# VH-VL binders against Cytochrome c oxidase assembly factor 8 (COA8), part 225

Target 1, 167 residues: Cytochrome c oxidase assembly factor 8 (COA8), of Homo sapiens (Human) (q96il0)
Amino acid sequence: APERGAERRDTAPSGVSRFCPPRKSCHDWIGPPDKYSNLRPVHFYIPENESPLEQKLRKLRQETQEWNQQFWANQNLTFSKEKEEFIHSRLKTKGLGLRTESGQKATLNAEEMADFYKEFLSKNFQKHMYYNRDWYKRNFAITFFMGKVALERIWNKLKQKQKKRSN
Short names: E, the ipSAE of ESMFold2; O, the ipSAE of OpenDDE; V2, 0.75 times the mean of E and O plus 0.25 times the DockQ between their complexes.

## First folded at step 21 (VH-VL)

Design ol11 (from ok4 with heavy chain S106E; framework fv_pabinafusp; at its last look DockQ between E and O 0.49; V2 from the best seeds 0.66)
Fold by OpenDDE, look of step 21:
Structure ol11 (fold): chain C 167 residues (1-167), chain A 124 residues (1-124), chain B 112 residues (1-112)
Amino acid sequence: as target 1 above (167 residues)
Amino acid sequence: EVQLVQSGAEVKKPGESLKISCKGSGYRFSEYWLGWVRQMPGKGLEWMGDIYPDDSDTEYSEKFKVQVTISADKSISTAYLQWSSLKASDTAMYYCARQGWHYDEEGPWGFDYWGQGTLVTVSS
Amino acid sequence: DIVMTQTPLSLSVTPGQPASISCRSSQSLLHSDEKTYLHWYLQKPGQSPQLLIYKVSNRFSGVPDRFSGSGSGTDFTLKISRVEAEDVGVYYCSQTEHVPYTFGQGTKVEIK
């Protein structure tokens, strides 16, 4: 029985380009687009006096970012691979080589590529639906914690002010 | 590292206006009270007032309430102390200082970080 | 206004000997949160004030262990176990319990 070679699913390397912000920055920094996901990573500032709620928000934002980076890195790799396979298969069916007489990479026309995009979207529809659902859930949670942190900041200010007025 | 950098020394005449600055770095500028402290030549320290840069909430000592205006621009992490009309008696060293605080505590600490000071000389 | 009274106003100390500065407030500095908002500062010659002790007994970051604060209510003490040449300057007690914030007169510490 021939050993079915386990197709090594080329998972995108988890190496998010660690853009290092300047050490003295007190702000979140946006890095260059990631090579695989094409998403710009955010480096979150860690304040000296970070509350547990602020820390929870920061971690949730970071986890959501990593989730997005991984999803789109894998999706882009899959898309690129399937696109190349589609082009090769169609060119072969047409009796055309992978390169034109001028040495350029042979391409399909817009109509043929439209068929690929329709098929790809149809095939990945459920995956995108799950992604969108989870994206909304995560962003809702982030927004909720942002609200809580905002309230905490207001409360911390009020406590300091009340102490000043109480006398 | 937390730093407060003040504007340079000023020499003015009586009746002139003056605005000195204090720029904060290395911390969340908008979320800490920033105070101004006067030190007259050879004298002790006097709290003038403070500002919360996020909403520009300001508190003054009664002694200084009419004499000075404290303001802040959180976009550039800078606080200001301003006189509309200087007097010879305003000759002093002026310090900006951050009020330290912790989220678990109800009140601010003392002034945990200080600027280098701005010498203001008012002479005829 | 809360009046902060320091004693002595000047102190000449031999290096290696202990020093003690007292500060008395005109009112209690005990807050409803059971914390006491008394602080100690050092102003070295030609420098800005620096925080030494906050809330009676807590050493600020980078402050040597030879510095200690104690006290309660209205009576407070700063102690230096072994005075060093770098300890020369003016020491201030301060309160942040009541507005306006107030400082003591200062205690000048010199080396003999």
Scores: ipSAE 0.759, ipTM 0.894, lowest interface PAE 0.7, mean pLDDT 91
Fold by ESMFold2, look of step 21:
Structure ol11 (fold): chain C 167 residues (1-167), chain A 124 residues (1-124), chain B 112 residues (1-112)
Amino acid sequence: as target 1 above (167 residues)
Amino acid sequence: EVQLVQSGAEVKKPGESLKISCKGSGYRFSEYWLGWVRQMPGKGLEWMGDIYPDDSDTEYSEKFKVQVTISADKSISTAYLQWSSLKASDTAMYYCARQGWHYDEEGPWGFDYWGQGTLVTVSS
Amino acid sequence: DIVMTQTPLSLSVTPGQPASISCRSSQSLLHSDEKTYLHWYLQKPGQSPQLLIYKVSNRFSGVPDRFSGSGSGTDFTLKISRVEAEDVGVYYCSQTEHVPYTFGQGTKVEIK
């Protein structure tokens, strides 16, 4: 069963690839890289016997994936846009056109482009710091709930074995 | 959608070995006891034993304990019932069935989903 | 071993009429968790058994509400309020309170 998961776009397009796992799958599936974020989406399995704790973990992982995909899609778009603007500005100040004699896009050499990379990193430093903080916070929470789910499954196993052999 | 798919019908001679299979899908196979039930021609149902695939823990009916071996391979979601030396009296339909449970303990502890059955015929 | 005894062993009923099947266990099926592990199955002609009722009175998913179960201790009853043609087959009671798990001998239900 394919699912449509993208919400309304307020920034860069949420162009995540929509890989559909086999209908009888009982495992999470990893899809192909998203064109915009370059990240592989995970399609999460919903078991028939899903506990509230398992559901909370699954939703946290889904929300974290959406957040991460959106951040990098937006950042990649911003990088591409500002890169083109930088090239355009530098070509204009050198008195050059946006196209070569052959009609291909004019470019800057590696030394000239190094200035762009340094400026981009400086300009976006605080944004990336907040992203890193939130990334660690989210992934620590996910790991914590993975541990809780693992313990819950051990307890369910022990309860079943006790019930099987009561008498 | 929970499904249990068993291997096809078998025709064997007394003294031969046999291993029949039951493949589970649509649920976490290793987390449920899976049982084997015999139905002799024209007769009722008999529990043979079951297995917990996660660790291969088994329970056998004393009637069948020395006659069959129950095993599982959780990596391929498959359980097995096997005989080392078949007898004519082993002619029967054999079902696998999942023992149900629910995280809140309100589900069945009975056999909620059954395979289609494997007919085993042992004759010379 | 817990012996499960069904009565009657055969039942012929006219369509639309009620049917009742009795099951008696040789000992109590009440577990220490205060639940009773008695179940009912239907095996239609040429098919695998299917779960109808679990733990005395709970209908399994997809089972019509014309099926109901009752009982306690050692005496249990399955009732079909209006027998239909699709209800033909052999009905089994079963217990999962104690290993070895056991089944009743079956009640064959036919339409006359």
Scores: ipSAE 0.673, ipTM 0.878, lowest interface PAE 0.9, mean pLDDT 87
ESMFold2 (binder alone), look of step 21: mean pLDDT 92; pTM 0.948

Design ol12 (from ok4 with light chain T96L; framework fv_pabinafusp; at its last look DockQ between E and O 0.47; V2 from the best seeds 0.64)
Fold by ESMFold2, look of step 21:
Structure ol12 (fold): chain C 167 residues (1-167), chain A 124 residues (1-124), chain B 112 residues (1-112)
Amino acid sequence: as target 1 above (167 residues)
Amino acid sequence: EVQLVQSGAEVKKPGESLKISCKGSGYRFSEYWLGWVRQMPGKGLEWMGDIYPDDSDTEYSEKFKVQVTISADKSISTAYLQWSSLKASDTAMYYCARQGWHYDESGPWGFDYWGQGTLVTVSS
Amino acid sequence: DIVMTQTPLSLSVTPGQPASISCRSSQSLLHSDEKTYLHWYLQKPGQSPQLLIYKVSNRFSGVPDRFSGSGSGTDFTLKISRVEAEDVGVYYCSQLEHVPYTFGQGTKVEIK
């Protein structure tokens, strides 16, 4: 699900965004990709007649989004930092500089880089295992509250119809 | 912010059909009864009927039950009031109005927001 | 059908003076849930009606505190403690207890 949450269908965007939908918007709105996490944030609509249960669901979704954004921002940074450190260390062991003779950033071949990817996966395995557990736990809770909200809305509909017909 | 925006004024001949609209925004349109209220020139307010857009359940005043049709399309948050054959006596201002409610039952259960009105003139 | 009767039908008042409008229903508006769905609306000249007071005595959002409502059973009153120029228009009471929903005939309030 992490790999699917950061799709870049329309563009290869860059830049900082501090936008929110117009104050009068009555729909959830998806913003541009966050620079650090590469995930698109959702700005949640707050209906005028929001129940405590609806508020609980909305806050749970907001908190999950914040948690997910923070995790991937941190992991992207860690991945980039450790990748550069690995390349630097291996180039130093070979007696090579950080730049080629043409001035471009020196790199390692695919076989050498495979060692980095294997080590990164191993080093971060438990962190990603806990992330996956928490991700499923949060999504289960969200789904559960979505069900409760759906039932509440059915109940409110029935109450309105009863009041209309049995005044 | 809750808004109800109605279609523009209409000038018609007797016998013509007409369908006027009311578009709701700023609230969950399908979850509120939406009523139609007639005001004849220089007269007071008359409830015509209402609709629950989620399932198109309708309630009509007996006075208007045969003369008009109330409908809604929840996918575009729009309700309609329709005549198959207008009469000169249908000349009036027509309002749509939301019947408010609140999850904790503290709300009005009354017409809390109104459209701007649609003037229908039927002249021979 | 429940008939809603307003008195007076017309009221001319000096700015800053109080005004009172009565509304009587032909039968009790006390609902089985012990609430009374009696509402007051103001229709300013050339405008749509707007909700002022709902369920007898509750002011709707944005309505000044100079407006108040009271009553029970069949007799209800809207009071304006100090009439201002912007209060000009036709006031309606309504019942939303029983279908068909009905309105009073209106009380036209003018500044003299």
Scores: ipSAE 0.627, ipTM 0.843, lowest interface PAE 1.1, mean pLDDT 86
Fold by OpenDDE, look of step 21:
Structure ol12 (fold): chain C 167 residues (1-167), chain A 124 residues (1-124), chain B 112 residues (1-112)
Amino acid sequence: as target 1 above (167 residues)
Amino acid sequence: EVQLVQSGAEVKKPGESLKISCKGSGYRFSEYWLGWVRQMPGKGLEWMGDIYPDDSDTEYSEKFKVQVTISADKSISTAYLQWSSLKASDTAMYYCARQGWHYDESGPWGFDYWGQGTLVTVSS
Amino acid sequence: DIVMTQTPLSLSVTPGQPASISCRSSQSLLHSDEKTYLHWYLQKPGQSPQLLIYKVSNRFSGVPDRFSGSGSGTDFTLKISRVEAEDVGVYYCSQLEHVPYTFGQGTKVEIK
C-alpha cells in the first residue's frame, strides 16, 4: 500500500516580526507590516507600576493581535496557493504555457480572475463569518477593559487628589 | 530607569521672564504628580507646587501661587516652571521631583526621583 | 501650614557609631486611610535630594538597611545604625499629608 505522503500543510511560520522597540520607550510601538499577514505588529509597553487590570488588558490585546496575525498569514498563504493553482489549471486548459514568449509569467484576464475571486470568497464565506464574529467579540472585550482601566486611572488620580483637598 | 532631566543653569536680570524645564523618562509621565522644590542658597527645601501632566491639574503653595506658573506638555514628557518677572530673591536651586505611588498602596511615597536641579541666578 | 521641626540641626558622628535624628510635626500626620505620610530625604553635598524612607518606616529601593525610620502621630525618628562616610549630607523630614507640603529645617550630618 503506497504511503500517502502527508501533505505538509505549509503553515505560515509563526515568526512575529521581532521588532524591538528602543529600550527607553514608555509607549506602544508599531512595527513594519508582517511578511505573511501584512499586518503591522504592536509592541506593548509594560510599565513598572502595571495594575492587574492593565496587565489583563495588555495580555488580551496581545492575544488578539497574535490571533489576527495567524489568521491572516494562513489566509494569505491559502489565497496565494489557490490563486496560483487556478491560474495554472486555466492556462493548461487553454493550451497555454506558464510563461509568455517574452519570458513573463502568463496571467489570466480580469474576467477569468473574477471567477476565481467569486469562488474563493464563496468557499471561505463561513470562515470569514466566524472570523468576523470572533473579531467583534475580542474587540468588544478589549474596549470593555479599556473602559475599566480608564476608570481605574481616574480613581487613582482622585485618591491622590482627595488627599490634597481634604486637608 | 526613571530619570528627570532639567534644563541648564540660568543667569538673568531682575524683571526678565524665565521658563525652565524638567523632562521625565523611564515611566508613564502623565500618571505621576511632578513637583517643583526651591532651595535657596544655604537653605532648606521648599515645595512650590505640583502638576498632574495628564490633565494639567496644578496645585500651588500659597507662597508661590502668584509668583510662578507650573505647566506640562505630556506629549514630550516635559514639565515647566515659569516666571513672568524675576526678582533677585528668586536666586535659588530649583528641583523637579516625581511624586511616587503604587497601585496597591494608598497615597504617595513622597518624592521618589529628583532632577539634577536648575540653578537660577538673578543679579543686576 | 504644618511646621516640621528637626533636632538636632547639626550632628557630628564618628564612623561606625549610630546616629539619630528627630522630626516633630505641628499636627498629626495620620491620614484617614490609617497611613502616615512622613518621608525622609538625604541631600549629599552637591547633589539632589534622594528619598530614604517613605511613610515613616519603609526604605526606598537601594537604601541600605542601616537606615531605619520610626514614629507615629507627630513624633518621628530616623536612625542610622552605623554611620558611614557616604552618609554625610543634610537630612530632611517632610510631610505630604497636607498642602502645602513642608520640609524640616534639615539636619547636617558630618563625620568626626
Scores: ipSAE 0.764, ipTM 0.901, lowest interface PAE 0.6, mean pLDDT 92
ESMFold2 (binder alone), look of step 21: mean pLDDT 91; pTM 0.944

Design ol13 (from ok4 with light chain T96Y; framework fv_pabinafusp; at its last look DockQ between E and O 0.42; V2 from the best seeds 0.60)
Fold by ESMFold2, look of step 21:
Structure ol13 (fold): chain C 167 residues (1-167), chain A 124 residues (1-124), chain B 112 residues (1-112)
Amino acid sequence: as target 1 above (167 residues)
Amino acid sequence: EVQLVQSGAEVKKPGESLKISCKGSGYRFSEYWLGWVRQMPGKGLEWMGDIYPDDSDTEYSEKFKVQVTISADKSISTAYLQWSSLKASDTAMYYCARQGWHYDESGPWGFDYWGQGTLVTVSS
Amino acid sequence: DIVMTQTPLSLSVTPGQPASISCRSSQSLLHSDEKTYLHWYLQKPGQSPQLLIYKVSNRFSGVPDRFSGSGSGTDFTLKISRVEAEDVGVYYCSQYEHVPYTFGQGTKVEIK
């Protein structure tokens, strides 16, 4: 059940010293990337013979997916908004218009955009630090319940074989 | 929804081999015993044996143990009933059925869902 | 092997009237867990068997409440409070206590 924990953007870990940047993750049924979060949603199967422990695990995974998608949807909106504001501000400082002579949006080159990416990363450092902490806490809980479900299924198998043999 | 779908009717001659199938869906196939039940024309029901698909553990009725082989492929959720040499007396309807269980033991320990049956006719 | 004996083997019933089928096992079906693994199946004409009653008295999902089961030890009964046309077919009792699992010889229920 590996899930995309973060988005593939210019904020990837190259040059980052203190946190793990978002990465695309690659299940019950894994759908296409969500438009806003760029994460692939998992559509969880509900078996007809689902135990309370299995239900707990499924709900924990669902809640974690929802939390993760909301975080990255919000982060992507913030990134897009601040990127355009940065471009607008820098073009204004250079005395340039928002459109080229051909009518297309004016842009900054990769060197000029590097300052934006550095500022964005710095501004959002604490938010990403808390995200990483909560991500690890949630994934530890999920792993713990996965272990409990595995043991429960082994126990159920043994009970079925014991009952089948009738002594 | 739990469903068991069996392979189609077969017309065979004595001495021929045959392998019929039962494909399960809508439940965790490998976690349930799956049984085979024979019904001779105009007669009642006879349990032939069961298989646990997860590890292929099998249990046979003594009557059928040397006559048939029960197997499963859990990767495709399919169980099989096989004869190496059919006899005219093997002419019957053959059902697969799931041996039900529930995590809290409130449900049946018995055949709760059945396939549609496979009619096997052996004549020369 | 546990022999399951049904009585009667054939039953003609006027619609709306009750019906009762007896099933007797050659050995007690009481398990060490204090449960009794005695089940009832209906095989309608041209269909696969379907589970009606499990563990003596429990109705399976989708089974009308006019079906009821009772009994203990070696003697069991299936009752239909008001027989309807859709109830025609062969009724089997079955034990799942001891391998080999066995069925009764069947009771054919017809509408008169």
Scores: ipSAE 0.620, ipTM 0.836, lowest interface PAE 1.2, mean pLDDT 85
Fold by OpenDDE, look of step 21:
Structure ol13 (fold): chain C 167 residues (1-167), chain A 124 residues (1-124), chain B 112 residues (1-112)
Amino acid sequence: as target 1 above (167 residues)
Amino acid sequence: EVQLVQSGAEVKKPGESLKISCKGSGYRFSEYWLGWVRQMPGKGLEWMGDIYPDDSDTEYSEKFKVQVTISADKSISTAYLQWSSLKASDTAMYYCARQGWHYDESGPWGFDYWGQGTLVTVSS
Amino acid sequence: DIVMTQTPLSLSVTPGQPASISCRSSQSLLHSDEKTYLHWYLQKPGQSPQLLIYKVSNRFSGVPDRFSGSGSGTDFTLKISRVEAEDVGVYYCSQYEHVPYTFGQGTKVEIK
């Protein structure tokens, strides 16, 4: 029985380029686009006086960012691989080489590539639907916690002011 | 690290206007009260007033309420103390200081970090 | 306004000896939250004031253990168990219970 070679699913290396913001920054920083996901990572500021609610919000934002980075890194890798395989298969079917007479990489015309894009989108439709659903759920949760943190900040300010006036 | 950096020393004449600055760094500037404290030459400390930079809520000592204006620009993490007309009696060291707090109320609720001071000299 | 009265106003101490500064408030500094907002500051010569003790007895970050605060209601004490050369300066008690915030007259600590 031939050993079915386990297709090593080339998972994109989890090495999100850790953009290091300046040490004295009190703000969130946006890094350059990641080479795999093409998404700009955000480095979240950690305040000295971070509340448990603020920490929860920050962690939720971080987890959502990592989820997005991983999804798009893998999706882009899959897309690139399948695109290359499609081009190679079509060129072979046409009796064409992988290189033109000028030594350039042989490409397919726009109509042939349109077939690839249609097929790729159809194949990944359900995956994108699940992604969109989860994206909305995560962003709604983030927005909800942002509201809670905003209320907490207002309340903390009011408590401080009350301490000043109660005398 | 929390730092408050004040503007340089000022020499002015009576009747002139003056605005000195205090820039905060290393913390969430908008979420802490920032106070101004006067120290006359060879004298003690006097609280003048404070500001909450997020909404510019301001409180003054009655002694200073008509004499000075406290303001802040949260976009550049800077607070200001301003005189419309200086007097010789305004000659003093002026300190900005952060009122430290903690969300669980374990914090000082006092001036935990101070600027280096701004010397204002008003002479004829 | 709450008047803060420090005693003594000047203290000359031999290095290694203990020092004690008293502060009395004209009113109770006990807040409704059961906390007492009495603080101690040190102003070293040519420097800005720095927080030493907050809420009567809590040492601020970086403050040596030789500093201790005690007291309740209207009577408070700052103690230095062993005075060092770096402890020279003016010590202020301050109340944060009532606006306007007020400071004591200051106690000048010098080395003999």
Scores: ipSAE 0.712, ipTM 0.876, lowest interface PAE 0.8, mean pLDDT 92
ESMFold2 (binder alone), look of step 21: mean pLDDT 91; pTM 0.939

Design ol14 (from ok4 with light chain T96E; framework fv_pabinafusp; at its last look DockQ between E and O 0.53; V2 from the best seeds 0.62)
Fold by ESMFold2, look of step 21:
Formats: C-alpha cells, structure tokens, sequence
Structure ol14 (fold): chain C 167 residues (1-167), chain A 124 residues (1-124), chain B 112 residues (1-112)
C-alpha cells in the first residue's frame, strides 16, 4: 500500500492539514495555511540525536501551535456564523429579502454592520483577553527554552573540540 | 535516516585538478566531525583528515596535508576533498565518514556512517 | 603515530564456529576520561566500511550480539561467537585517541 501525501487529511480538534515536507529536511518547515484557522502550520524537524531539552522545546512549540490553531479556527467559524445570522435577522426585520433583485446576497451598510462588530467584540472581549495572556505566557516559555537549547548546543560543540585538542 | 552521498567516479590524467563531494542528510550536518578515508586498490584504510563544518576547523594527517584540501559548505550540508594536481598514486577509493556522538555521552564514538565511496582513477 | 597491529591477517572459518581477532597498539589508548577510543569496523566485499564496536566493547546500533569486543591499554580483541556467511570481509581496528587516527592492517575473514 502506497503512502503518498496525495490528499489533504484534516485532523480535529485543530483541523491542521498534513503537508509532507522533504524527507531530507534538517529544519522546521512552514506549510500552507490551514483551511479552518488560516494559520500556517510548522512541521517540526526531529533530530536523530535529540536531547531531552530539545524534545521539551519541540513539544512546547507543537502544543502552542495546536492551541493557537484551535482557538482561531473556532473564532473564525463563530464570527462567520454570527455575522450571517445578524445580517439575516436585520434584513428580515426591515422586510427585505436575502438576495437583491440582481440575485446577489443582500448586505447591510457600514453603519448597520458597525452594530454587529461592537456586539461581537463586547461579547468576546474576555475570551480574547485570556487568549492574549496565554499567548504571551506560552511565547515566554518557548523563548526561555530556545535559550537553554542554544547553550546546550554550544556546550556540545566545546566538548567535541576539546577532545581533539587534549593531548 | 542518516546518509552520506558522495559524487560519482572520476577518471583523470596526472596534473589535473579534482574536487569530490560528500553530502550529508538526516542529521545536523554542522555538528559532527566529518572525515575522509583513502583506500588504495587492494589495501587497507587510511585516515586523511577531518573537518568540523560549523566553523571549517580542519585536521589533517601529516601524510596528506600538502596533497589535498578539505572544505565544507554547511549551507548545503556538503564536504569536499580537493587535489590541485593529481598523481597516478592518487588512484584509490575515497570515503567520507561521520564521527558520531551522543548528547549524554562523554566523547565521540568512531565513524558511525560512511558514504558509498568515490573511485578516483588517475592514468595517462 | 600510533601503530595498530592486527593478528591474524587472514582467517578461514567454518560457518557456525567462533573467530577471534587481536589488535595491539604501539602505546596505551586509555584517555583521561577513563574511556578507550578503540573501534572495530567491517568492510564486506564491494561495500563501504561499517562500524561494529565502539569504545572497545559497545555494539553499534543493529550489530548482532554474536559480536563482542574486549581489552584494555594496548591489547584488544574482537570475537564472533558464531561466524555466518554475511560476516565475510575485512575487519579493521582503529584508534581515535591521537591524531592522526590510524587503522590496523586488516584481518580478512573467509568461509571455508
């Protein structure tokens, strides 16, 4: 049985598409935008000689990516659904059809849509505030472990070089 | 999967220059010493020298120091062995090999992965 | 330079029988970290060398447990408990304690 990346396979909860990077890649790869979150997934390289510290960093980055894609996928769907419901409700209240005489979707003007945006932002303010806090917390942790991995790599280089010089 | 892929066989005349290559994949190329080993026809193995691709630090066997140049381009994960003027006595199989190490061990362990070899034939 | 001397230089073995290869260095290979940087390689006919044993006695990944290494100081031994047809080739010991790194002259193992 062949295993090519011929078709995109969506994964719940994030719905991240599976993009297959080059097999010989020694670096992380940024794939195409996810259809639900519109965020580009990172495909993480797993080194042949991966230390526990490097593994911790990789898992933290993977978890943060999954969390972030899940949040925005959910928010994008909610926003789109509530926007269409708001438009439909307001058009019905005004006695107007869902389509213009020309057959295109009827819309509300910018002043009318401003009410939707205000209501949506107000309703979701606390949720986005907690998201921002958690985003900074996660990125601080990632940066901290990136520094520790960099130091570990310097140490490993020094160990390899010292062996050659010690007579 | 760790792999070292070398350039193809070469047939040259005495006095000509030559540069053969070794491309590493499946590991962090710049973090490992990479060595060149000569095997003359029907003979044993001879270490020629090593390079650390991260900073191009190079060690040579005194026997080969003035005969060849070892270099690397870490941006394409490739090491090179060069002659400015080939001799008939340079006819041999040339291997590249990675010097292995592990993050939780003190010191390296031998040449753990080898290229397929590049046969260089120098004849009039 | 450290000279590595192997004995025997050639060995004919009936399949299923043991084999033993000796390697001697011209000076001690013991490093200050208490490790000994002596390694064993096999070069099968028409192939690149492959690592068998590193640091005297450690089997490299994928090497069968019929291969074992031992020794200290200047005297080292590679043993094959039961030689199989796939074990045919030339065995080299090597030292990585001092630059230049050096190999033994090789031991050709054949099936009779």
Amino acid sequence: as target 1 above (167 residues)
Amino acid sequence: EVQLVQSGAEVKKPGESLKISCKGSGYRFSEYWLGWVRQMPGKGLEWMGDIYPDDSDTEYSEKFKVQVTISADKSISTAYLQWSSLKASDTAMYYCARQGWHYDESGPWGFDYWGQGTLVTVSS
Amino acid sequence: DIVMTQTPLSLSVTPGQPASISCRSSQSLLHSDEKTYLHWYLQKPGQSPQLLIYKVSNRFSGVPDRFSGSGSGTDFTLKISRVEAEDVGVYYCSQEEHVPYTFGQGTKVEIK
Scores: ipSAE 0.520, ipTM 0.773, lowest interface PAE 1.7, mean pLDDT 85
Fold by OpenDDE, look of step 21:
Parts: C-alpha cells; structure tokens; sequence
Structure ol14 (fold): chain C 167 residues (1-167), chain A 124 residues (1-124), chain B 112 residues (1-112)
C-alpha cells in the first residue's frame, strides 16, 4: 500500500516580526507590516503600575492580534498557492508554457482571473463568515474592557482628587 | 526608569516673564500628579501647586495662586511653571516632583521622583 | 495651613550611632480611609530631595533598612539605627492630608 505522503500543510511560520520598540518608550508601538499577513503588529506598552484590569485588556488585545496575524498569514499563503495552481492548470489546458517568449512569467487575462477569485471566495465563504463573527466578538470584548479601564482611571483620579477636596 | 528632567538655570531681571519646564519619562505621564516645589536659598521646601496632565486639573497653594501658572502638555510629557512678572523674591531653586500612587492603595505615596531642580535668579 | 514642626533642627551624630528626628503636625494627619499621609524626605548636599518613607512607616524603593518611620495622629518619628556618612543632609517631614501640602523646617544631620 503506497504511503500517502502527508501533505505538509505549509503553515506560515509563527515568527511575528519582533519589532523591538525603544526601551524608554511609554506608549504602544506599531511595527512594519508582517511579510505573511501584511498586518502591522502592535507592541503594547507594559506600565510599572499596571492594574489587573489593564493587564487583562492588554492580554486580550495581544491574543486578538496574534489570532489575526495567524489567520491572515495562512489565508494569504493559501490564496497564493491556489492562485499559482490555477494559473498553471489554465496555461497547461491552453497549451501555453509557464513563461512567455520574452522570459516573463505567463499570466492569465482579467476574465480568467475573475473566475479564480469567484471560486476562491465561494470556497472560503464559510471560513470568512466564522472569522468575521469571531472578529466582532473579540473586538466587542476589547471595547468592553477599554470602557472598564477608562472607568477605573476616572475612579483612581477621583480618589486622589476627593482626598484633596474633602479638606 | 522614571526620570524628571528640568530646564536649565535662568537669570532674569525683575518684571520679566519666565517659563521653566519639567519633562517626565519612564512612566505614564498623564496619570500622575506633578507638583512644583520651591526652595529659597538656605530655606526649606514649599509646595506651590500640582497638575494632573491628562485633563490639566490644577491645584495651587494660596501663596502662589496669583504669582505663577502651572500647565502641562501631555503630548510631550512636559509640565511648566510660568511667571508673568518676576520679582527679586522669586530667586530660588524650583523642583518638579511626581506624586506616587499605586492602584491597590488609596492616596498618594508622597513625591517619589524629583527633577534635578531649576535655579532661577532674579537680579537687577 | 498645617504646620509641621521638626525637632531637633540640627543633629550631629557619630558614625555608627543611632539618630532620631521628631515631627509634630498642628492637626491630625489621619484620613477617613484610616491612612496617615506623612512622608519623610532626605535632601543630600547639592542634590534634589528624595523620598525615604511614605505613609509614616513604609520605606521607599532602594531605601536602606536602617531607616524606619513611626508615629500616629500628630506625632511622628524618623529613626536611623546606624548613621552612615552617606546619611548627611537635611531631613524633611511632610504632610499630604490637607492642601496646601506642607513640609517641616528640616533637620540638618551632620557627622561628628
């Protein structure tokens, strides 16, 4: 029985570009676009006096960012692979080589590529629907915790201020 | 590391205006009260006032309320102390200082970090 | 305004000996939150003030264990168990219970 070669699913390497912000920075930093996801990573500042609520918000933002990076890195790799396979298949069917007489990579016309995009979107429709749903859930959670942190900051200020007013 | 860096020494004449600065680094500048403290030559410490940079809420000692203006620019983590008209009696060392606090505790921890001071000399 | 009175105003101490500085407030510094907002600072010669003790008895970060604060209500004490040459300077008590914040007159500590 021929050993079915396990198709190594080329998972995008989880190497988020470790943009290192300056050590003395007291704010969040935006890195360059990741080469696989094309998303700009955010490096979150960790304050010395970070509350548990602020820490929870930061972790939720970081986890959501990592989730987005992984999703789009894998989606872009899949798209690129399937696009290349589609082009190769169509060129072969037409009896055309992979390279033009000028040595350039042979391409398909816009109409043929439109068929690829329709097929790709149809095939990945459910995946995108799940992504969108989870994206909203995560962002709503982040927004909720942002509101809580904002209230906590107001309260902390008021505690300091109330002490000044009560005398 | 938390640091407060003040502007350099100033020599002025009576009647001149002056604005000195204090730049905070290594912490969330907007979320800490920043105070100004005067020390006259060979004298003790006098609290002048403080500012909360996030909303520019400002409190003054009655002694200094009419004499100085405290302001802040949170975008550059800088607080200011300003005189519209200096007097010879304004000759002193001026310190900015952060009022420390912790989220788990009520109230301030005193002035936990200080600037290096700005010497202001007002002479005819 | 709350008046902070320090005693003595000058102290000459032999290295290795203990020192004690008293601070009295004109009003109670006990807040409704059951905390007392009295602090101690040291200003070394030619330097900015530095926080030693906050809220009566808590040592600030990096402050040696030879420094201790105690007291309640209106009477407070800073103790140095063994004075070192680096402890030379002016010590201030301060209150942050009432605005305006006020400081003691300062106690100059010198080495004999």
Amino acid sequence: as target 1 above (167 residues)
Amino acid sequence: EVQLVQSGAEVKKPGESLKISCKGSGYRFSEYWLGWVRQMPGKGLEWMGDIYPDDSDTEYSEKFKVQVTISADKSISTAYLQWSSLKASDTAMYYCARQGWHYDESGPWGFDYWGQGTLVTVSS
Amino acid sequence: DIVMTQTPLSLSVTPGQPASISCRSSQSLLHSDEKTYLHWYLQKPGQSPQLLIYKVSNRFSGVPDRFSGSGSGTDFTLKISRVEAEDVGVYYCSQEEHVPYTFGQGTKVEIK
Scores: ipSAE 0.772, ipTM 0.907, lowest interface PAE 0.6, mean pLDDT 92
ESMFold2 (binder alone), look of step 21: mean pLDDT 92; pTM 0.946

